# Designs tried in a protein design chat: VHH binders against q86w26r167to484. Part 30

Target 1, 318 residues: q86w26r167to484
Amino acid sequence: SLVVLQGSAGTGKTTLARKMVLDWATGTLYPGRFDYVFYVSCKEVVLLLESKLEQLLFWCCGDNQAPVTEILRQPERLLFILDGFDELQRPFEEKLKKRGLSPKESLLHLLIRRHTLPTCSLLITTRPLALRNLEPLLKQARHVHILGFSEEERARYFSSYFTDEKQADRAFDIVQKNDILYKACQVPGICWVVCSWLQGQMERGKVVLETPRNSTDIFMAYVSTFLPPDDDGGCSELSRHRVLRSLCSLAAEGIQHQRFLFEEAELRKHNLDGPRLAAFLSSNDYQLGLAIKKFYSFRHISFQDFFHAMSYLVKEDQ
Key: E = the ipSAE of ESMFold2; O = the ipSAE of OpenDDE; V2 = 0.75 times the mean of E and O plus 0.25 times the DockQ between their complexes.

## First folded at step 14 (VHH; framework vhh_vobarilizumab_d1)

Design k2 (at its last look DockQ between E and O 0.06; V2 from the best seeds 0.00; counts 0 for: pae E 8.4 > 2, grease 25.8 > 24.2, placed apart)
Fold by OpenDDE, look of step 14:
Structure k2 (fold): chain B 318 residues (1-318), chain A 121 residues (1-121)
Amino acid sequence: as target 1 above (318 residues)
Amino acid sequence: EVQLVESGGGLVQPGGSLRLSCAASGFDFSDNYMAWYRQAPGKGRELVAGIYPGGRTSYADSVKGRFTISRDNAKNTLYLQMNSLRPEDTAVYYCATDVIRYGDYEFMDSWGQGTLVTVSS
């Protein structure tokens, strides 16, 4: 079977995909149906050592001694979850003029096109816009749209996010009184941003007088709350602006080159301190052969999109 | 809150034509895959045709060359042009999209009440 799960940024596609793996592993999902479930983060595929199916399986298993031959005996009992098809990265080449299909991309394309392991099951997650790029690869697929939070789920999320019940209630009250915020919180990722923003304000003893009027305002509010100064010293506006510009530059370069993972050296080139930017960037360690390498990514692609968009505004002010 | 309302069904003679419409609301229509299903008496529901956000279409073999699925994103409306209708095309036709909520594993397709198409001499 082939299923495409689509949803806008932050709707919880990745979370769902990961949860599926966990629930399968615990026997609660698809009992007896799949012997193996392979989670493939598409943005990480570029880190594969080889563009081979076997290597992909080793990667997914986290074990270079995985019994690949045995695994491939019954492809019908395999599920591949390709998470974030839209986040497939171009090779770490600084100046790619033309988007060519990399060997690693080709590997996934062959899988999606059912040339490789035609009897296996595939779940692919992607954003709606990127679905247009996926469509030509699909012969027969079930398409499912992820809706995000219901009203009840939004309320539960606030209750779960805030450890203090009063804070949760206050935050939720603020959100309910603003149609834009409330609607935005349908998107789990945005809901998190909103909750984080509100929590940050509360912790700082700030009264929320003005509420965001659009998605951009939501992100700006978040950024304004958590954007660190350049130095551990004084929070000068100039320092904050510098960091903002640097984040915008990083995001823009990433989008331009379809890169979503950044090496520490790249952050340094932009004069960014990864650990200090935990509000905006996440980091993971990857085993690359005998080496472990740390890569950074925006906490969510929506942040990268936001900072990319902001890069145009920052340039105009210069 | 997803709503799909089918219309355009009716009685038609073999070889005739009929155009079905589906008014969609409660979701981003333009960015979603849409499909027509049908259920004949005593039979299970089957996929008839699907259309992707980009406009690509797919058809069941039984209707290929006779049916055309299309969409008007501005009107949030899905269409099924049915030509050269046959008695075996008699069924209730459903407009559908698949949706899932965050945290839910059960993929559920949403469809309307359907519209009856009867092909008979």
Scores: ipSAE 0.195, ipTM 0.626, lowest interface PAE 1.4, mean pLDDT 88
Fold by ESMFold2, look of step 14:
Structure k2 (fold): chain B 318 residues (1-318), chain A 121 residues (1-121)
Amino acid sequence: as target 1 above (318 residues)
Amino acid sequence: EVQLVESGGGLVQPGGSLRLSCAASGFDFSDNYMAWYRQAPGKGRELVAGIYPGGRTSYADSVKGRFTISRDNAKNTLYLQMNSLRPEDTAVYYCATDVIRYGDYEFMDSWGQGTLVTVSS
């Protein structure tokens, strides 16, 4: 069976996918149905050195001695969760002289087209926009849309986000008075952005007099709150404008080249100091063959999308 | 078994009005989020309007001020009042509900077969 789980950026697709693996491992999800459940991050699969099924299984298990023969004996008892189809990346060619690896012949495409392990179950998560690229690969699929937080969970999220109940009550009151903010907080990633913005305003002693009027305003409010001033003082608006342009430039280059993971050198190319931009960028260490290497990504995919869209406005001002 | 049956589609002139209905059965209608989606020829499905169990509504920007979603829990019926229709509103309109939940998340998983709305120029 094949299920495509669709949802806008930040609706919780990755969180859900990882929860499903954990719940299966603990016996609370699909007891007795699957012998193995494999989580595959489409963003990270570019780091896989070979496009072979065995290597994918070793990667997912974290064990180069995984019992591949046993695993593959009953393919109908396997579930692959392919998380973030919209985040498939191009190879990092600058450091490696690779030949013959293309999206058409990649292992994931063979799984999706049911050419490899045609009896296994697949769950593919993606943003709806990427369905145009995914649908030609599908034969038969059930489509499911993730909505995000229930109204009850939005209230609970605010209570848990803020350590101070008075802050939580004030923040939620602001959101409840604004229909746009309340609707947007159905999306967990946007809810996080709104809470972070409000917490940042409260920590800086600012009074919220006007609230965002649309989704773009929500991200702009967050950006305005967390863009750092220069350490030396002075020209702080110029420095913030420069950092904003650099974030837009990084996001735009990433989208143009189908990249969502960035090396420190790429940040320096765009005049970005990753550690100082933790409100927008996160870092993780990844195993590349025998080496461990640090990569940066936007804290949420919605930030990369936002800065990419914003880059058109920056270009027009030039 | 969840069943959603749309009706009320048809041909209408620009600026005209149309009222869509969705008869629902097989689940607790009053406790579920209901929504209208639409799909224009050659395009993907997009959310048009949604309504929560408590009556709070939401709308796509493209229809705000022109469309009104409502529900009648006594009749298990969802409605979409469509006013000031434009040619770009031409689409198949689908009724949908969120009967599947996992953890803290809700999913739109149950759909009707759709009703065609055509706005001629």
Scores: ipSAE 0.012, ipTM 0.419, lowest interface PAE 8.4, mean pLDDT 78
ESMFold2 (binder alone), look of step 14: mean pLDDT 83; pTM 0.832

Design k3 (at its last look DockQ between E and O 0.06; V2 from the best seeds 0.00; counts 0 for: pae E 19.6 > 2, placed apart)
Fold by OpenDDE, look of step 14:
Structure k3 (fold): chain B 318 residues (1-318), chain A 121 residues (1-121)
Amino acid sequence: as target 1 above (318 residues)
Amino acid sequence: EVQLVESGGGLVQPGGSLRLSCAASGFTFSDNYMAWYRQAPGKGRELVAGIYPGGRTSYADSVKGRFTISRDNAKNTLYLQMNSLRPEDTAVYYCATDTIRYGDYEFMDVWGQGTLVTVSS
């Protein structure tokens, strides 16, 4: 079977995909149907050492001694979850003029096209715009749109996010009184941004007088709340602007080159301190052969998109 | 809140043509895969045609070359142009899309009420 799960940024595609793996592993999902479930983060595929199916399986298993031959004996009992098809990265080459299909991309394409392991099951997550790139690869697929939070789920999320019940209630009240915020919170990722923003304001003793009127305002509010100064010292506006410009530059370069993982050296080139930017960047360690390498990514692709968009505004002000 | 409403069904002679419409509301129509299904008397529901957000289309073999699925995103409307109709095409035709809620594994099929197409001399 082939299923495509589509949803806008922040709708919970990745979370759902990961949860599926967990629930399968615990026996609550698809009991007896799959012997193996392989979670493939598409943005990480570029880190594969080899563009081979066996290598992909080793990667997914986290074990270079995984019984690949045995695994491939019954492909019909395999599920591949390709998470974030839209986040497939170009090779770590600084100046790619044209997006060519990399060998690693080709590997996934063959899988999607059912040339490789035609009897296995595939679940692919992607954003709606990226479906255009995926569609030509699909013969027969079930397409499912991922809905965000229901009203009840939004309320539960606020209750779960805030440890203090009064804070939760206050935050939720603010959101409910603003149609734009309330609607935005339908998207789990945005809901998190909003909750984080409100929490940050509360912790700082700030009264929320003006509420965001659009998605851009939501992100701006978040950025304004959590954007660190350049130095551990005084929070000068100039320092904050510098960091903002640097984040915008990083994001823009990433988008331009279809890159979503950044090496620490790249952050340094932009004069960014990864650990200090935890509000905006996440980090993971990857085993690359005998080496472990840390990569940074925006906490969510929506942040990268936002900062990319902002890069145009920042340039105009210069 | 998600709703699909089919229209355009009716009685038509063999070889005739009919155009079905489906008005969609309650979701971002332009981002969704949409499909037409049909259910003939005594038979199960079957996929007739599908259209992707990007405009790519797929058809059942039985209707290929005769039916055309299209969409108007501005109007949130799905269409099925049916040409060269045959008695075997007699069925209730349904507009559909698939959704899933965040954190829920249960796929939720969204269907209209259907519109009856009868092909008879």
Scores: ipSAE 0.256, ipTM 0.666, lowest interface PAE 1.2, mean pLDDT 89
Fold by ESMFold2, look of step 14:
Structure k3 (fold): chain B 318 residues (1-318), chain A 121 residues (1-121)
Amino acid sequence: as target 1 above (318 residues)
Amino acid sequence: EVQLVESGGGLVQPGGSLRLSCAASGFTFSDNYMAWYRQAPGKGRELVAGIYPGGRTSYADSVKGRFTISRDNAKNTLYLQMNSLRPEDTAVYYCATDTIRYGDYEFMDVWGQGTLVTVSS
């Protein structure tokens, strides 16, 4: 009843986890097997005000009136999906320390160690390197790897991504003629980046004459396509360069502090306008007690990793 | 803490066979993509063969049909059976795995020290 789903960044762990919730809700997956399926984003768990099981259930349901007693009556009919174990944030550790709790006593660790709700089913997604922190907590776990898209799955993805079949055919033809792009598209997260880049090029009437030569070029092509114009309704290389440096700065600071969610104030510290950067940053509103707080994250963890790596290439202006 | 140690290299005549081994430690071997690379003198490293946790394999065109990659999860060991060896197969062979980078198996982040295979008359 405990499954660890492993894969490198961008291999579709989060997408699969969310699809499983949807397929369960529609009756396609595990019909009649689970009364409740709870999705827990590990990067967002820092927002949980208390470490009690009841509060986790309220948070997952979005409702302080969730029927906790009914839910917990048959724990063997519960599934918890703990998505992104490798994305647990530094503020979460500091929150536990302030409450006098060790990591072994945190709610997530108690759940994983099967001390809390030992009969429930768990699905944990993670990058393989984080297994060194996860494995000591596990008991009898089955490990599953995400291997990415087959050749047929890549073709289906392109057909599904583009609403126009002619656009899909043109985009896929470009990718198939470049072995680097084609191989990279076995990774669903990269496949999304490539499709987004090609769609952006076609929307702007541009012709793709030279294709990316490596993974870095793929992300740079996306960046060059989607960096916003200046506030004056135009685009200049100086303005794009400053926005790029700011994204790199945000990503580097985030990685240094093991942070994946950012407040608006942090974006402003880096001179970033979150709503204008929707191609790179997503946002959600969260209720924290009586207040509603907006948080931003990179649309994919691979963007944060990419901009962090790029930060070594940009220098402070004199 | 993660270590890969190759063995089984040596001198062999053309048409001969060798079996390379790679002992792995410090990670959950059964859960990782594993690969063999080789580097001939004065050239860059190139992929020879790879094996996924589920057992799916891939091979460079130059070795397909002659080399077989396999793994023994009970012994935490990766193997490369090399048959019908040619002088062009002379290289240092490296065991590698991808644990973290970009979800792209082209970027191996853990490497062994290598084992020399020499094919000559």
Scores: ipSAE 0.000, ipTM 0.108, lowest interface PAE 19.6, mean pLDDT 74
ESMFold2 (binder alone), look of step 14: mean pLDDT 83; pTM 0.836

Design k4 (at its last look DockQ between E and O 0.07; V2 from the best seeds 0.00; counts 0 for: pae E 10.2 > 2, placed apart)
Fold by OpenDDE, look of step 14:
Structure k4 (fold): chain B 318 residues (1-318), chain A 121 residues (1-121)
Amino acid sequence: as target 1 above (318 residues)
Amino acid sequence: EVQLVESGGGLVQPGGSLRLSCAASGFDFSDHYMAWYRQAPGKGRELVAGISPGGRTSYADSVKGRFTISRDNAKNTLYLQMNSLRPEDTAVYYCATDVIRYGDYEFMDSWGQGTLVTVSS
């Protein structure tokens, strides 16, 4: 079977995909149907050492001694979850300016086209805007839209996010009184941003006087709350602005080159301190052969999109 | 609030044609994937045809070349043109859109009551 799960940024596609793997592993989901479930983060595919199916399986298993031959004997009992098809990265190699598919991309394309392992099951997650790129690859795919939070789920999320009940209630009250915020909180990722913003304000003893009127305002409010000063220890507005510009530059460069993972050296190039930017960036360690390498990414693709968009505004002010 | 209402089913002779319609309401039709399913007596529900918001279509092998799925976004209507009908096409046909809620991996199909297509001599 081939299923495409589509949803806007932050709707919980990745979370759902990971949950599926967990529930399968615990025997709750698809009992007896799949011998193996392979979670493939598409943004991480670029880190594969080889563009081979076997290597992909080793990667997914986290074990270079995985019984790949045995696994491939029954492809019908395999499920591949390709998470974030729209986040496939192009190799950093300057030379590959060619609009062509990388070998690693090609590997996934063959899988999606059912040329490779035609009897396996595939679940592919992507954003609606990127669906155009995926559609030509699809044969007889079932399309599923992921819906965000219901009203009940929004309320539940606030209750779970805030440890203090009064704070939770206050935060939720603010959101309910603002149609834009309330609607935005339908998207789990945005809901998190909103909750984080409100929590940050409360912790700082700030009264929320003005509420965001659009998505951009929501992100700006978040950024304004959590944007750190420059590494020089200065808390001036100018220093904060520099960090903002740097984040915008990083995001823009990433989008331009279809990159979503960043090395520490890249952050340094932009005069960014990864650990200090935990509000905006996440880090993960990846096993690359015998080496472990740390990569940074925006906490959510929506942040990268936001900062990319902001990069145009920052340039205009110069 | 999602409503799907199928119509156009009926009795037809082998080799005949029918056109099914599905009126959709309660959601942004133009932005959603739509599909036709069918369920024959004693059999499970199967996907017949699907159409993306952009108009890309897919078909089950059993109906490929005979059935055509289309959509009119202005009318919020999904169509299934069925040509060269066969007795094995006899089934209740359902219009559907697939949705899943955050945190729930149960695929929830929204479909209507269906329309019966009977192909018989």
Scores: ipSAE 0.113, ipTM 0.568, lowest interface PAE 2.1, mean pLDDT 88
Fold by ESMFold2, look of step 14:
Structure k4 (fold): chain B 318 residues (1-318), chain A 121 residues (1-121)
Amino acid sequence: as target 1 above (318 residues)
Amino acid sequence: EVQLVESGGGLVQPGGSLRLSCAASGFDFSDHYMAWYRQAPGKGRELVAGISPGGRTSYADSVKGRFTISRDNAKNTLYLQMNSLRPEDTAVYYCATDVIRYGDYEFMDSWGQGTLVTVSS
């Protein structure tokens, strides 16, 4: 069977996909139905050096000693969760390009088209914008649309986000007074941005006098709170604008080239210091054979999209 | 088993009208949010209109003033009246309901087979 889970950026597709793996592992989801559940991050699959099924299984298990022949004996008892089809990157490694590997020829596309392991179960998460590329690969697919947090869960999220209950109550009160902001918090990614912004304001001893009135204002409030000045000794406001332009440039280049993982050299090309930008960029070390490589990404695709959109505003900033 | 069966699609000239119907069974129709979605070839599935159990309606900006969603709880039927149809309204139209929660998240995952609406240019 094949299920496509779709929703806008920040609706919790990745969190849900990971929860499903955990719930399966604990026996609360699909007990007895699957022998193995594999989580595949489409953003990270470009790091897979060989596009072989065996290598994918080693990647998912984190163990190149995984019992591949036993796993593949009963394909109908396998579930693959392909998370973030819209974040699937074109191979930029010359080795993969030399093999003629295109999106149409990739292992993930062979799985989706049911050419590889045609009896296995698939769950694919994506943003709707990628359905143009995904839908021609599908045969029979059930479509599911994620909506986000219930009103009860929004209240619980604020209570759990803030360590201090008094801070949580103050933050939630601010949000409830702004109908647009409260409705936006149905999207878990936006809810996180709002909570982070409010926590940052409270830690700095600031009283929130103006609340955001749209999605752009929400992200700008976060950026204004966490954007560090450049450590070059210049005016902090001018340094903030330089860092902002650099983040916009990185995001724009990434989206233009369908790239969501960046090497340290790419950050340096944009004059970005990854460790100082933890509020916007995350890093992971990846074991690639015997080597360990560090890659950066925006903390969520919504940040990359936001800074890309801002790149047009920054260019028109005269 | 939740079942949603759409009907009323067809080929229509620009400016024409169609009325879509969705027969619902397998759940308590009157207690549920109902919606129409559409999917044009090669595009994502988008919300067209929704209606609450109490009758409150919402519409996508692209269809406001042209489409009207309604429900008949006695007949377990959802309707979409489509007027002033345009070529960009060409899509498969799906009936959907808000019947599933998993963990902290709400989903719409009960869908009909869809009915094709084609507006010739």
Scores: ipSAE 0.005, ipTM 0.332, lowest interface PAE 10.2, mean pLDDT 77
ESMFold2 (binder alone), look of step 14: mean pLDDT 82; pTM 0.829

Design k5 (at its last look DockQ between E and O 0.28; V2 from the best seeds 0.00; counts 0 for: pae E 13.3 > 2, grease 25.3 > 24.2)
Fold by ESMFold2, look of step 14:
Structure k5 (fold): chain B 318 residues (1-318), chain A 121 residues (1-121)
Amino acid sequence: as target 1 above (318 residues)
Amino acid sequence: EVQLVESGGGLVQPGGSLRLSCAASGFTFSDYAMAWYRQAPGKGRELVAGIYPGGRTSYADSVKGRFTISRDNAKNTLYLQMNSLRPEDTAVYYCATDTIRYGDYEFMDSWGQGTLVTVSS
């Protein structure tokens, strides 16, 4: 069976996909249906050294000693979650071309076309913009749409996000007083940004007097709250502009080249200190051959898109 | 609790037209993406067309330019206008809600009983 989960950026496709893996592992989802569930991030596939099924399984399991023969004994009891088809990177396609493989012959395409493991179950998440590239590969897919948070889910999210009930109540009250902001919080990614911003304001002892009124204002409020101080013990406007411009430059270069993972050297090229920018960039270590290599990404693709769009507005001398 | 009732199926000659309707109840219709699926004898169900709450549509390649999906949120009704019908369009057509609400809610997969469309000379 093949299911495509589709929805706009920030509607929680990745969070749902990861929750499904956890719920399966704890026995609350599909009990007894699958022997193995594999989560594959399409953003990260570029790091796979070989396009062979065994190597993908080793990578997903984190171990080159995974019991591949046993895993493949009953393919009908396998679920592959291919998360973020729209985030498949251009350098991965160029890597395949260098090894004489076309995109149609890549392992992911063989899985999707049902040539490899045709009896396994597939769940693919994507933004709608990638459907034109995905649809020609599909055979008898079921499409499911993700809507985001109900009003009750928004309330529960605020209650779970904040450290105590009083903080949660104050934050939710602020949001509820702005109908546009409240509606925007139906998008889980926006809801997270808003909660993070409010938590940051409360931790800094600030009272919220003016609330954001659109997506741009929401992201700017977050940015203003979490840009780090400069080296002299406080944030100067020049230092904050320099960091902001550098984030915009990184995002623009990434979008231009369809890259979503960045090496530490790329951050340094843009004058960015990754560890100081945890509010905007996350990092993971990956084993590449004998080496362990650190890669950064924007905490969500919406941030990369936001900073890219903003890149045409942030200018400094030279 | 959720009820989806299709109507408008029937016999039609090749090149003809039909309009399918789906009356929905038991849920907040305007909040959900809706879709038409079809199932020909001996085949699985396949997506024909989908429509999001905001009105964005999608179509299977086999029906693009011939079929039009639409919704009337005030009447809780989903429609499929089928033009230039071909024998291969013969199938039972199903109306479906087809969304997952994020968070702790369950996968939403509700179907109607179907309406038969036969395209034959």
Scores: ipSAE 0.000, ipTM 0.299, lowest interface PAE 13.3, mean pLDDT 76
Fold by OpenDDE, look of step 14:
Structure k5 (fold): chain B 318 residues (1-318), chain A 121 residues (1-121)
Amino acid sequence: as target 1 above (318 residues)
Amino acid sequence: EVQLVESGGGLVQPGGSLRLSCAASGFTFSDYAMAWYRQAPGKGRELVAGIYPGGRTSYADSVKGRFTISRDNAKNTLYLQMNSLRPEDTAVYYCATDTIRYGDYEFMDSWGQGTLVTVSS
C-alpha cells in the first residue's frame, strides 16, 4: 500500500510518523503485519554514505550487521515511512546548481515509484505544496490529510504544557479570547509556539497587553521573547537585531540551497551560537561511518520559513 | 470542517455513461489531492481514481480507460466521468479526502453520503 500523509507545517506529521514506529515496536500498531518498519527522515538521507538500499536499511536499523538479505526476502512485510519528502536535501557539494537528482534522492524516488520493492508498504509525509513534486512519482496512492487539534485537544495541550494549572488556565483564556490565536493553536506546532511564548512572558512577569493578530505576529512575539543577546553579553537592541539577521541569513541560505541540516561550522560562519539558540535550533548527533557529527536544524521547518521570509525585510532595511 | 457532497448517481444500462460531481468546501481545494472511492454491496471500499493538485491522475486497473477524473478548482468541484459502465461498477461512489487526527490512527472519512450508481439491464 501507498499512503501520502499531507498536512501543513506543524500539523504533526513527524510526530505521528514517529509514534507509528513506537506503537508498532510495542505491538500496539499493525500487530503481525510488518516484520520491519523503517523510519526515514528525508532531511537526513543526505547523510547516507552510500546511495544503496542496503545502506538505507543499515541506517534505519542503526546496525551495519542487520540481516538485509533476510529482510528483503519478504518485502510485503516491510513498511517504509518517508517523513518529510519536502525536506530532501541537496548535497553540500558546491555544484548545487545541478538540476539533477542526487543519487540519494534517486534511491527514494525509485522506492516511491515502486520500482524498488514494489510490494512493500509506503507512508510518505509531505506538505501540500510539495505534493506537486511528489505526484509525478506516484501511481496509485491514498491521500490522507492530517488534522490538527480539536478544541478539546487544544485545551488538553495547554493543560499538559503548563505545569501550573493557573498558568495553563490563564494562557488558555488568552488564546480563547483571540480568534487568531485560537485558530492558530489548531496546528500543534503553532500551539507549542504560542504556549512557549505565553510561558515566556509569564516567567518574565510581563503582561500580555497586545495579542498577535496574524501568524507573523505570533512568530515575532516568540522571537522577541526568546531572541538572545549577542555573545558579547550585551542586551542592546542592536545586538538582538544582529542575531535575528544572522538567523534569517542562515534560514535563507538553507532554503536557497535546500538545506535543513547545518554543521557547527556553518553556524559559526553566520556568527551564531547553537547552544544559545535552543529556542530556535535543535541539534542532533549523527553517526557518519566511524565519526559522530553534530548537526543543527531549526526546531521546526516553520521557523526556517519564517526567518527566510524575514530575511527579505531585513535586507530592505539596509 | 471539511464537507463533500456527491451527486450524479443513478440507474444506467450497461455500456452507458454517467458523470459524478463532488462539491467540496472547508479547505483549500486546489492544494490537495482528491479521489473517488466506491463500495459495492458486500465489498470493501476501493480507490477508483485520484487527481493531484497539478492535474495528474491515477486510476484503478478496473476502470482505466473508461473513467476520467477531473477537477475544477474555481468551482471546488471534483468530477468522475464514467463511460462504458459495467454491472460490476455498481456501487456507492464517494468523493474522498481522507483525514486523520493528530496522534490518532483512525482514518476519518471526510466524504458525504455518497451517490449510488446502479448498472443494470
Scores: ipSAE 0.295, ipTM 0.681, lowest interface PAE 1.1, mean pLDDT 89
ESMFold2 (binder alone), look of step 14: mean pLDDT 83; pTM 0.836

